# VHH binders against Mitochondrial Rho GTPase 3 (MIRO3), part 24

Target 1, 175 residues: Mitochondrial Rho GTPase 3 (MIRO3), of Arabidopsis thaliana (Mouse-ear cress) (q9ma88r425to599)
Amino acid sequence: RKVVQCFVFGPKNAGKSALLNQFIGRSYDDDSNNNNGSTDEHYAVNMVKEPGVISDTDKTLVLKEVRIKDDGFMLSKEALAACDVAIFIYDSSDEYSWNRAVDMLAEVATIAKDSGYVFPCLMVAAKTDLDPFPVAIQESTRVTQDIGIDAPIPISSKLGDVSNLFRKILTAAEN
Below, E stands for the ipSAE of ESMFold2; O stands for the ipSAE of OpenDDE; V2 stands for 0.75 times the mean of E and O plus 0.25 times the DockQ between their complexes.

## First folded at step 20 (VHH; framework vhh_rezetamig_d1)

Design y4 (from x1 with R101Y; at its last look DockQ between E and O 0.63; V2 from the best seeds 0.69)
Fold by OpenDDE, look of step 20:
Structure y4 (fold): chain B 175 residues (1-175), chain A 120 residues (1-120)
Amino acid sequence: as target 1 above (175 residues)
Amino acid sequence: QLQLQESGPGLVKPSETLSLTCTVSGGSISSGSYYWSWIRQPPGKGLEWIGHIWYSGRTYYNPSLKNRVTISVDTSKNQFSLKLSSVTAADTAVYYCAREYIFEEEFDSRGQGTLVTVSS
């Protein structure tokens, strides 16, 4: 069985916890409700099945939220060694969230490069059930083009629209 | 040990521009791991975030102050600065420069603060 480690980066209230919960079949819950020093696990493990594909091997996806204070994670060479794919999730309705996620991506890429690690990076536009911040589409497209990554993947945990993301994460890890 | 120190005039006239500089020692400002932020606390009020700058020069400002705020960085001097234009009495506050780890929305270091009074 192949295990894929996906590191989840993003600012507060970007929907990280909601994504993890949804991945393991928990009901939708806003990150705002889970940000109080809860002992909630910052990782989620589940199998990802591809519709219409008969595979002899099931793939296990591990989503690990990066929280330095909560789990002792430090973004370092050693920390990134286990990363197969990194996603950067942001609230698509919040320009600050977007900006911070972009900076996180840039920093992770720099650290990885300096450390000799190569893994794919994906941006995830969360909370698409909300109105996007002005010029969100143009900015996201421009930045992803400049960085050389795919356009942000839109999701809404509230609407349950996240299934395609997990498949894309696995696909990215295989490339 | 990382130290941040605010410097600038403690008195500014209304309609003028408030200018402060933060000098960073014991660490490099040329790191992608940190935001360099300005915050303030008016008398009797809570802390207000003004904005931050990344080592690359990328900035983000509080929307309430965006039109009046300019933050700049000088990596050669290991400094970053704040300019706040068209000040009024409402801008009277203790101003702090701070460092924020970009993966955590908390300040890990802050200056002692400097009082800036807006008065004629």
Scores: ipSAE 0.837, ipTM 0.936, lowest interface PAE 0.5, mean pLDDT 89
Fold by ESMFold2, look of step 20:
Structure y4 (fold): chain B 175 residues (1-175), chain A 120 residues (1-120)
Amino acid sequence: as target 1 above (175 residues)
Amino acid sequence: QLQLQESGPGLVKPSETLSLTCTVSGGSISSGSYYWSWIRQPPGKGLEWIGHIWYSGRTYYNPSLKNRVTISVDTSKNQFSLKLSSVTAADTAVYYCAREYIFEEEFDSRGQGTLVTVSS
């Protein structure tokens, strides 16, 4: 599949908009101003490139910051039908951010199951350059193991670390 | 229409436990899409979030209060409750119960509030 729709969830100030901005900036730099990506507060579209590989092996990744409402306002349950993979970003220095992201993941998974949609869910630990909240590594490892998903994927300010996230998103979408 | 109503004693003695109940009507407290929250407003100050409970029974409390707070739910009565132990005059406030959609960090429904005064 050449286009991957990744829905981005997470509490306020966890880093969703910063991730979308970094995604556009990364693709712009690699494409030398031929970038087809777009930048706005709701989504980013770009191509994920591997150094030295033929471009026809690259994939288009759409990161969409979503707000799902029960009553069908802005992004309804029907909008979730387009999701290939969901990520849940939390501030690794903030236990409340972590707890809320876990609850969001659980509820999205429930809505998807009830609606007949199947897609992987990934936890993303943002702001790893700050001090993590106490027991963050132990708690996140335990909880992700208990619910059967991979350990949270860290994000740093370095472009390489963000590229690792994008590759993991694409890998999850293929399986 | 969803309605939230706080109830409980308006006067609590220092060192005792403040206990309030929120009765929910026009909607089910068992929905997974919502947190059920307690907030308060001390005189002349802004709103302070106390904590919330989710349908799964998971709670999260304001770190500054967490050692004194218990939030619980009674789904058979469509109610949730706040207990705040070891109160002092600093706990005097208008207390509100509220509902928050978990994908937004905004309360979409709130009770009218009940004043609780901590005094001898």
Scores: ipSAE 0.596, ipTM 0.825, lowest interface PAE 1.3, mean pLDDT 79
ESMFold2 (binder alone), look of step 20: mean pLDDT 87; pTM 0.884

Design y5 (from x1 with R101K F103W; at its last look DockQ between E and O 0.72; V2 from the best seeds 0.71)
Fold by ESMFold2, look of step 20:
Structure y5 (fold): chain B 175 residues (1-175), chain A 120 residues (1-120)
Amino acid sequence: as target 1 above (175 residues)
Amino acid sequence: QLQLQESGPGLVKPSETLSLTCTVSGGSISSGSYYWSWIRQPPGKGLEWIGHIWYSGRTYYNPSLKNRVTISVDTSKNQFSLKLSSVTAADTAVYYCAREKIWEEEFDSRGQGTLVTVSS
């Protein structure tokens, strides 16, 4: 069975823990299908069924929220070796959150490049049910195009199915 | 031992530009892990974040001050600077430069501060 490691980054209060909690609370959170452990603070593990696919090609997705120790950010070549795809969640109603997420993505990309690792990076616009900050759509579209990644994937702060995000993560990891 | 030291005039006339420089010693300003920030504290009031700069030159400013603030970095001199235009008496404050860890979102180093008084 194929396991995809997705590292979850983003500024404080952008919605990282809420996303992991939603993933655990999905219909895919079945003990019989969950071969990898799940952890609310560090990991969330579940199986993602592909729409329209009836075979046993289902994939296991692990969402890992990277924890920073008190003495600094501890991303290293060794830590990134396990990453299949990185996502950067920001609060779409907060321009500060957006600006910080862009810098976080740039820093992770630099570390990955220096170590010789290649994995896709995705931006996730959280809290799209709130009013976006001024020029949010124009700026985020422009910046992601300039960096060469897909436009940010929207998700809502309200409870709901985020399966489209999980499928996009898996698709990105395959390429 | 990282040290940050503010320098610049302690007295600025109204309507002029407040200009401060922060000299960083015992560490490099050229790091993707840190923001280099300006913070101020008006007399008897709480701390107010002014803005920050990343070593690459990217900036973000407090929206309430945005039109008047310019922060710049000179990595060759290991310095970063603040310019605050069109000052009034309300800009009288102790000004601090500081380093913030981007991932932890926590200030881990701050200068001793410099009082800037705006005379009427």
Scores: ipSAE 0.642, ipTM 0.851, lowest interface PAE 1.2, mean pLDDT 80
Fold by OpenDDE, look of step 20:
Structure y5 (fold): chain B 175 residues (1-175), chain A 120 residues (1-120)
Amino acid sequence: as target 1 above (175 residues)
Amino acid sequence: QLQLQESGPGLVKPSETLSLTCTVSGGSISSGSYYWSWIRQPPGKGLEWIGHIWYSGRTYYNPSLKNRVTISVDTSKNQFSLKLSSVTAADTAVYYCAREKIWEEEFDSRGQGTLVTVSS
């Protein structure tokens, strides 16, 4: 498959918009634009190259930020059917952000299961340039272990440290 | 129509535990789309978030109150409750139960509130 669809979930100020901007080579920006209930689709498309791997075909990754509609968040079956990978991004310095992201993951997983869809889920620890909230490592490890997913992937859009995430997303989609 | 109603004693002695129950009607508490929250407003002060509970029983509390707060849910009764231990006069407030959308991080419904006075 040449195109991978990645759905991006996360609480406000988790760095979703910053991640998308970084993916398409835009300058660092805050999630300030995520605070509106806009129904507009927010997505970023780019090619992901694997270092040291000679491939005949480059893979295209689409990051689609899941926005909340004015009438509330509704994941349709049709929408979830297009999801190859789901990532749940949170602010690693904010315990509240972490907790919400975990609940979002659980909810999406439940909805997907009920709809007959299965896709890998990844947690993304954003804003690692900031001090982590207390017991962040222990909590994140414990929760990810309990729910059977990989440890959170650390990133910092501010520092430009996001390249490994995109490769991991593609790898997850292939498994 | 969704309705939330707080219930419990309006007077609590210092050092005792404040206990309130929120009864939800017109909607199920067993939904992953909402947090069931407690907030309060002391006299002359702004609203303070206390904490919330998810239908699964997962909770998160205001760090300033974390050690004294317990929120529980009873899905069979469509209720969730607040316990605040070791109360002082500073805990005197109008207490509200509310429903919060988890995706939008907004309260879409709230009870009328109940005054709880801490006094000897």
Scores: ipSAE 0.785, ipTM 0.909, lowest interface PAE 0.6, mean pLDDT 89
ESMFold2 (binder alone), look of step 20: mean pLDDT 87; pTM 0.885

Design y6 (from x1 with S31Y; at its last look DockQ between E and O 0.80; V2 from the best seeds 0.72)
Fold by OpenDDE, look of step 20:
Structure y6 (fold): chain B 175 residues (1-175), chain A 120 residues (1-120)
Amino acid sequence: as target 1 above (175 residues)
Amino acid sequence: QLQLQESGPGLVKPSETLSLTCTVSGGSISYGSYYWSWIRQPPGKGLEWIGHIWYSGRTYYNPSLKNRVTISVDTSKNQFSLKLSSVTAADTAVYYCARERIFEEEFDSRGQGTLVTVSS
C-alpha cells in the first residue's frame, strides 16, 4: 500500500492543526488554520521518506482531522472503512486533555468494532516542550498497557520534534 | 427530545454535603459520545465547570473542587448525581446538569438549573 490514511483525533488545543501544518512543512507560527471553526475536513498529505534513503517505494501519508457533526459521530461506516490507523493527540501538560483523548480512543475503538473495522490506534503526547501534568508518565503508561496499545509518542510541534511520529504511523498501519 | 432536570434541596448548611440528582429523559446515559456534566453559576459570577462522568463511570473533576466533589451515575434510573462536601457560602450557586459532546467539547443540552443556597 502506497497510501496510508491516518485519522487524527484529539481535544481542542491538543495540537492537531499544528501537527498537520508541520507535516506539510508549514511553520508552527502559521496558526491560521487553528481558528477555522469551519466544518470543513482538515487534511494534510505528504510523502514519508526514510532518512538518507532514496526509494521509489516511499509511502504517502494522509493525515485527516476528524470533526464531528451535530447529528453525531461524523464518521460513517464508510469513512471508518478508509481508516488505516488512528492517532489520538493530547496536550501532555494537561490532564484534562489526556483524559478526554483516552475516552475518545475508547469510543472510536468501540464504534469501529461495532462496525466490523479494526485498525491500530496510537496515542500522541503533544507539547512536550511544556511541563507534563504530574501523573502523566504513570497514567499514560498504565492506561496504554491496560488498553493494549503502545506508549504515547512524544512530540513538540513548537520545537519541531516530530521526526519519529510519521514513521511510527506508517509502521503501525503495516502491522 | 433530550431533557435534563436537576433535583435536590435548595438549602444546605455550612460544612454539610450538597447533593443533587439529574434525571435524564429522551436519551440514554449509556451513550459513549457524551459526558454528563455538572456546572454552576454563583450569583454575579460566570459559569464554573464542576466535573463530568462518562457512561463507564470514569470521572474528571475541576481541580479546584476535586477533593470535595463526587459524581456518580445510575444507568438503571438514567440519572447521575453530584455530591459536594464541606460546603461554604462560596458554594451558593445555580447548579446545572448538562450533556457534553466529547468530540466537539460542547454542551448540547442543559437543565433549567436549581438554586442551592448555603446558609446557617
Scores: ipSAE 0.817, ipTM 0.929, lowest interface PAE 0.6, mean pLDDT 89
Fold by ESMFold2, look of step 20:
Structure y6 (fold): chain B 175 residues (1-175), chain A 120 residues (1-120)
Amino acid sequence: as target 1 above (175 residues)
Amino acid sequence: QLQLQESGPGLVKPSETLSLTCTVSGGSISYGSYYWSWIRQPPGKGLEWIGHIWYSGRTYYNPSLKNRVTISVDTSKNQFSLKLSSVTAADTAVYYCARERIFEEEFDSRGQGTLVTVSS
C-alpha cells in the first residue's frame, strides 16, 4: 500500500497548521536539535479513500510542514527526494502572501529540476471566505496557467472541508 | 562573512531620483532562498519596508511607495539597487539594505545604513 508524501509550503499565517489539524489522524513533531537552535517538522498522517473504488487501494497521505533548519537552509536536494507532491498555501486576501507563495513554488521547482526530481505542484488559496486581494482572480488564474498547473484549490477558514484538496493531491501524485 | 554595504549620494534634490546600491561580499546574491530588501527609517519614525527583489529579478514593493520604487539586481556584480523617483523632503531617511530568508521569513543580515537627505 502506497504512502504519498506531500510537502506543505507557504508564508506564515497562510493556514499551513490549520490544514494539518483538519487532516487529523496521526501528527508528528520532528525536532532536529543543534547546539544553538532547533528545527521542527510537523506531520499529519491519515488514510484517504478513492471515490468510486472498492477499497483495497486506500492510500496513506502524509502532510509535512517543514520549518527552518539551524544552518539557514530550509531545503536541500536530499530533503526533496522524499516529496511526491508539493502544495503552496497562500492567504487569498493578502497579495504579499500570494507573491511569496509563488516565489516559494518557483524555488522548490528549481531545486527539484536541478536534482532530476519531478513532482506535481499545487497552489491552495486559503481563507476564501474573506475578500480577495485586488486582482486576485486574474493574477492567480494567469500565473497558474503560465506555469502550467491547475488553478488554485480554494479552502475556507470557516468551513474546514478539505476532503476535495486531499483527493486532488492524490490524483496529482498518480503521475 | 557576509557583508552588505550601502552606497550612493547623501544629498538628493527634490523631484529627482534617489539612487542607492548595495554591494554584497562574503556571499552570493544568486542563491534562490533569499530576498534582497531595502528598508528606511525617517528621522524620529519607525522602520518602513520599501520592497525586495529575488535574484531572478522578481520584485514586490510596499504598496504605499509602489509607483515610485524600482529595485534591480545585477548578479554579475553581486549588487542590488534602489531607485526612488520624484523625491520630496519626506523621503529623507536612513536607508538600509538587508537579506531575508524566503522560507523562514527572517532578516539575517543588514547593512550599517546610509543617510540620504532630500533638500534644495
Scores: ipSAE 0.562, ipTM 0.809, lowest interface PAE 1.4, mean pLDDT 80
ESMFold2 (binder alone), look of step 20: mean pLDDT 88; pTM 0.893

## First folded at step 21 (VHH; framework vhh_rezetamig_d1)

Design z1 (from y2 with H52Y K66E; at its last look DockQ between E and O 0.66; V2 from the best seeds 0.00; counts 0 for: pae E 2.1 > 2)
Fold by ESMFold2, look of step 21:
Structure z1 (fold): chain B 175 residues (1-175), chain A 120 residues (1-120)
Amino acid sequence: as target 1 above (175 residues)
Amino acid sequence: QLQLQESGPGLVKPSETLSLTCTVSGGSFSSGSYYWSWIRQPPGKGLEWIGYIWYSGRTYYNPSLENRVTISVDTSKNQFSLKLSSVTAADTAVYYCTRERIFEEEFDSRGQGTLVTVSS
């Protein structure tokens, strides 16, 4: 069965670490026993339940948070070689967070293009239970349409909202 | 090996425009992996982010200063600049230029800083 490598980008305090911590634990739609995941400094690994009730098609998803190591590692073309899908998380209540996430997406896309890598990119609107920054919905809709990706996938700071995201990540990686 | 050097007047009168230039050596403005930023530290306070400019020319400014701030780049001189209009004594601070790695959100170089005093 396929192992999907998902790279997680986004500005500080947008919710990257919280997403990885939640992924190791309880799955949203856990019809089969929750498989044990493991985490080291940069990864979270778990099995994601597919919605087919009679199918044995669950997939392994690896979420890799992009961090600097003590050796000064920066994002490079070699680092992207393993990427099957990239997600860009921003705090939907914070225009600063949105602007940085868009810039991160644009730069990753540039590096991928220059390196000959092709993978889908998804925008993730975190903390949707808070008030959005002014014009957030109109701006995010316009920008995602202009760059040819789906509208941002909402997740809340509250429990229970993230299993749909994991399934969308797997669907985007499907080919 | 990247070096940043602030230059500009150390004394500015109230209501005038504070103008500083940062000269960059050992780097260029061509990479989208960096923001080029101005920060300041008023006496007795922590660091305050002023704003940044990205290689595309796109800027983003601290909302509390937004209507008074302009950051620009001169690639021919390998410099970027800060203008802060209508200054008051509250704008007295040590001003630093810096480069920020956008994915790690950490400043990887900072100038030595220049004190700007707003006084009559």
Scores: ipSAE 0.439, ipTM 0.747, lowest interface PAE 2.1, mean pLDDT 78
Fold by OpenDDE, look of step 21:
Structure z1 (fold): chain B 175 residues (1-175), chain A 120 residues (1-120)
Amino acid sequence: as target 1 above (175 residues)
Amino acid sequence: QLQLQESGPGLVKPSETLSLTCTVSGGSFSSGSYYWSWIRQPPGKGLEWIGYIWYSGRTYYNPSLENRVTISVDTSKNQFSLKLSSVTAADTAVYYCTRERIFEEEFDSRGQGTLVTVSS
């Protein structure tokens, strides 16, 4: 069985914790309790099952959020070496969240490149249950095209619509 | 050690443009790990975020101020600046320049602040 390591990046309130909880089958409401300012790494591990695929071929996906340490955030070379896929999640209703996520992606890509690592990056548009910021769709498509990545993957943890994301993450890791 | 220092006039007339400069020492604008930001605190009120500039020159402003705000960088002088047009008494505040860590969303450095009073 192949284990895929997915690093989860995103600004505050982008839904990172909610996504991790959703991945392990926790309810959206449980996320409110985990907002402990913990500087610890938050990770979720689960198997991703695909319809029509034999169970023994199922892949294990690890979602890892690097939480901010008081001493600052450093993406170590060692940490990045373990990254198979990076996702950048943002609140689709918040332009600030979008801008920050894009910058994070660019910065992570730069650091990875400088470190000699290459991994696929995906944008994740979270909270699609909310009204998107007006320029969200056009700008997101344009920016992702310019960066050379796929269009953002829409999800809503509140609505439980995250089914395609995990599969896409695995697919990206295979390419 | 990184140091930020605000400079500019402490008095601005209504309808004029507030101009401030932040001089950065002990750091560089060349890193993508930081935003260079302006914030302000009106008397008796909380901190208000104004906007930031990234090393690429990309800016993002508070939507409430977006039409009046311009942030720019002068890498040759290691400075970044704030312009706020059409000021009113509501723009009276202590203004701070800050450096923000992009991943943590925390200010790791801030100037001492400079009071700008809008008065005729």
Scores: ipSAE 0.797, ipTM 0.919, lowest interface PAE 0.6, mean pLDDT 88
ESMFold2 (binder alone), look of step 21: mean pLDDT 81; pTM 0.820

Design z2 (from y2 with Y60R K66E R101K; at its last look DockQ between E and O 0.03; V2 from the best seeds 0.00; counts 0 for: pae E 8.9 > 2, placed apart)
Fold by OpenDDE, look of step 21:
Structure z2 (fold): chain B 175 residues (1-175), chain A 120 residues (1-120)
Amino acid sequence: as target 1 above (175 residues)
Amino acid sequence: QLQLQESGPGLVKPSETLSLTCTVSGGSFSSGSYYWSWIRQPPGKGLEWIGHIWYSGRTRYNPSLENRVTISVDTSKNQFSLKLSSVTAADTAVYYCTREKIFEEEFDSRGQGTLVTVSS
């Protein structure tokens, strides 16, 4: 499979838009100025290459930010069927953001299960350039272990530290 | 059109349990896209989130109220309820039931609110 669909979930100000922009090579500074949340682009598409390897097996990764339509959830059952991997991004410096992301994960997993869909879920700890909330590391690890998923993947769009995330997303989709 | 309506006693004695019900019309709890929430506004203060319930029965409460709050759903009546135990004068407020878009973190519907006064 050459194309992987990744659904991006997360609370407000978790860095979803920043992640998408980074994925397509937009600067963080450009994103910060567009804080009005009205970025028209709710998806990003790019190729993910293996470092140092020229391969014809490069995969296309689609990051799709999940939004709710006025009439309900944008993700129809049919749309969810297209999900190869789901990521739940949160601000690692904000406990509220963490709690919301965990809840979203639980809800999405429940909906998926009820719909007969199975896909891997990843937690993404964003804004690691900021001070983490006091119990962030221990709690995040414990919670992810309890629910049977990998520890949160740390990223910082501000620092440009996002390269490992996309590879991990693809790896998860393959497993 | 979705409508939410709060109901319950407007007066509660200290140490008793505040009980409110929200009746929902024009919508269903079966949607996984929404939290059904309770919020309140004490006199002269801002809005405070109390908690919410999801269609599956999953709940989340404000940590400051967690030990005293219970939110439940009655799908047969299309209602969800709030119980707040051991009330004090600090719990006097206008209480609102709301519907929240989960992924947008927006309250897209709210009742008119009901004043609950805690007094002996």
Scores: ipSAE 0.305, ipTM 0.672, lowest interface PAE 1.8, mean pLDDT 86
Fold by ESMFold2, look of step 21:
Structure z2 (fold): chain B 175 residues (1-175), chain A 120 residues (1-120)
Amino acid sequence: as target 1 above (175 residues)
Amino acid sequence: QLQLQESGPGLVKPSETLSLTCTVSGGSFSSGSYYWSWIRQPPGKGLEWIGHIWYSGRTRYNPSLENRVTISVDTSKNQFSLKLSSVTAADTAVYYCTREKIFEEEFDSRGQGTLVTVSS
């Protein structure tokens, strides 16, 4: 039996909560880290069926939203210990959103490397049904190639197909 | 081709601030794929990471040095800088500026290095 913990990063209004709500109806905040911290977290849990496979091989995927409180990223090294895959969502129509997501990726990758944690990172381009910001394709191609990660995975703000994202998350986590 | 060149005083007095500049040629600070880093090698010891900055202006520092280090960028001169305050003899080292890919285990490119001696 396999449970995959996917941490969901991204700037405010990039679509993190909407993605979790699409995964399983409404989700609820986890207050386990609220004793005196500044973190804001909530979760969505569901089973993900692989194509061409019967139900008994389904995987459990947990999406944990990491929310920014106040002026910056608020994540402890201890919180990353449970991460199997990190995704970084940005609004593809907003260059500021892209820049913030890349900054988050760089910060999380640095913390993970310094702490000895190893997990794949994926970029997710949200709101692809809107016009992309200028130079979006050139910039995302350059950065992802230089970093050595896959090109951003597109998702739409309309009721588009998100099943490819969930399957790619599971594949990145080694099933 | 990318070239990095350190510059600054080779001698700094104890308790003063060490200040170095790295001039970048053949490269740009606009790419999100790289850290622009400072490292040093004290005499007879291995390399020590001091910290880095990336295109957004965000910085990260070695925790043992964090309260004494400032790294900044001057895009108009295509330079980035290191300030290390309150130096002691333990800060004597060869200082290097580097460009580092975010997901690589080694530095992408390194300057020639500049010896900084902390002595009165």
Scores: ipSAE 0.007, ipTM 0.305, lowest interface PAE 8.9, mean pLDDT 74
ESMFold2 (binder alone), look of step 21: mean pLDDT 83; pTM 0.840

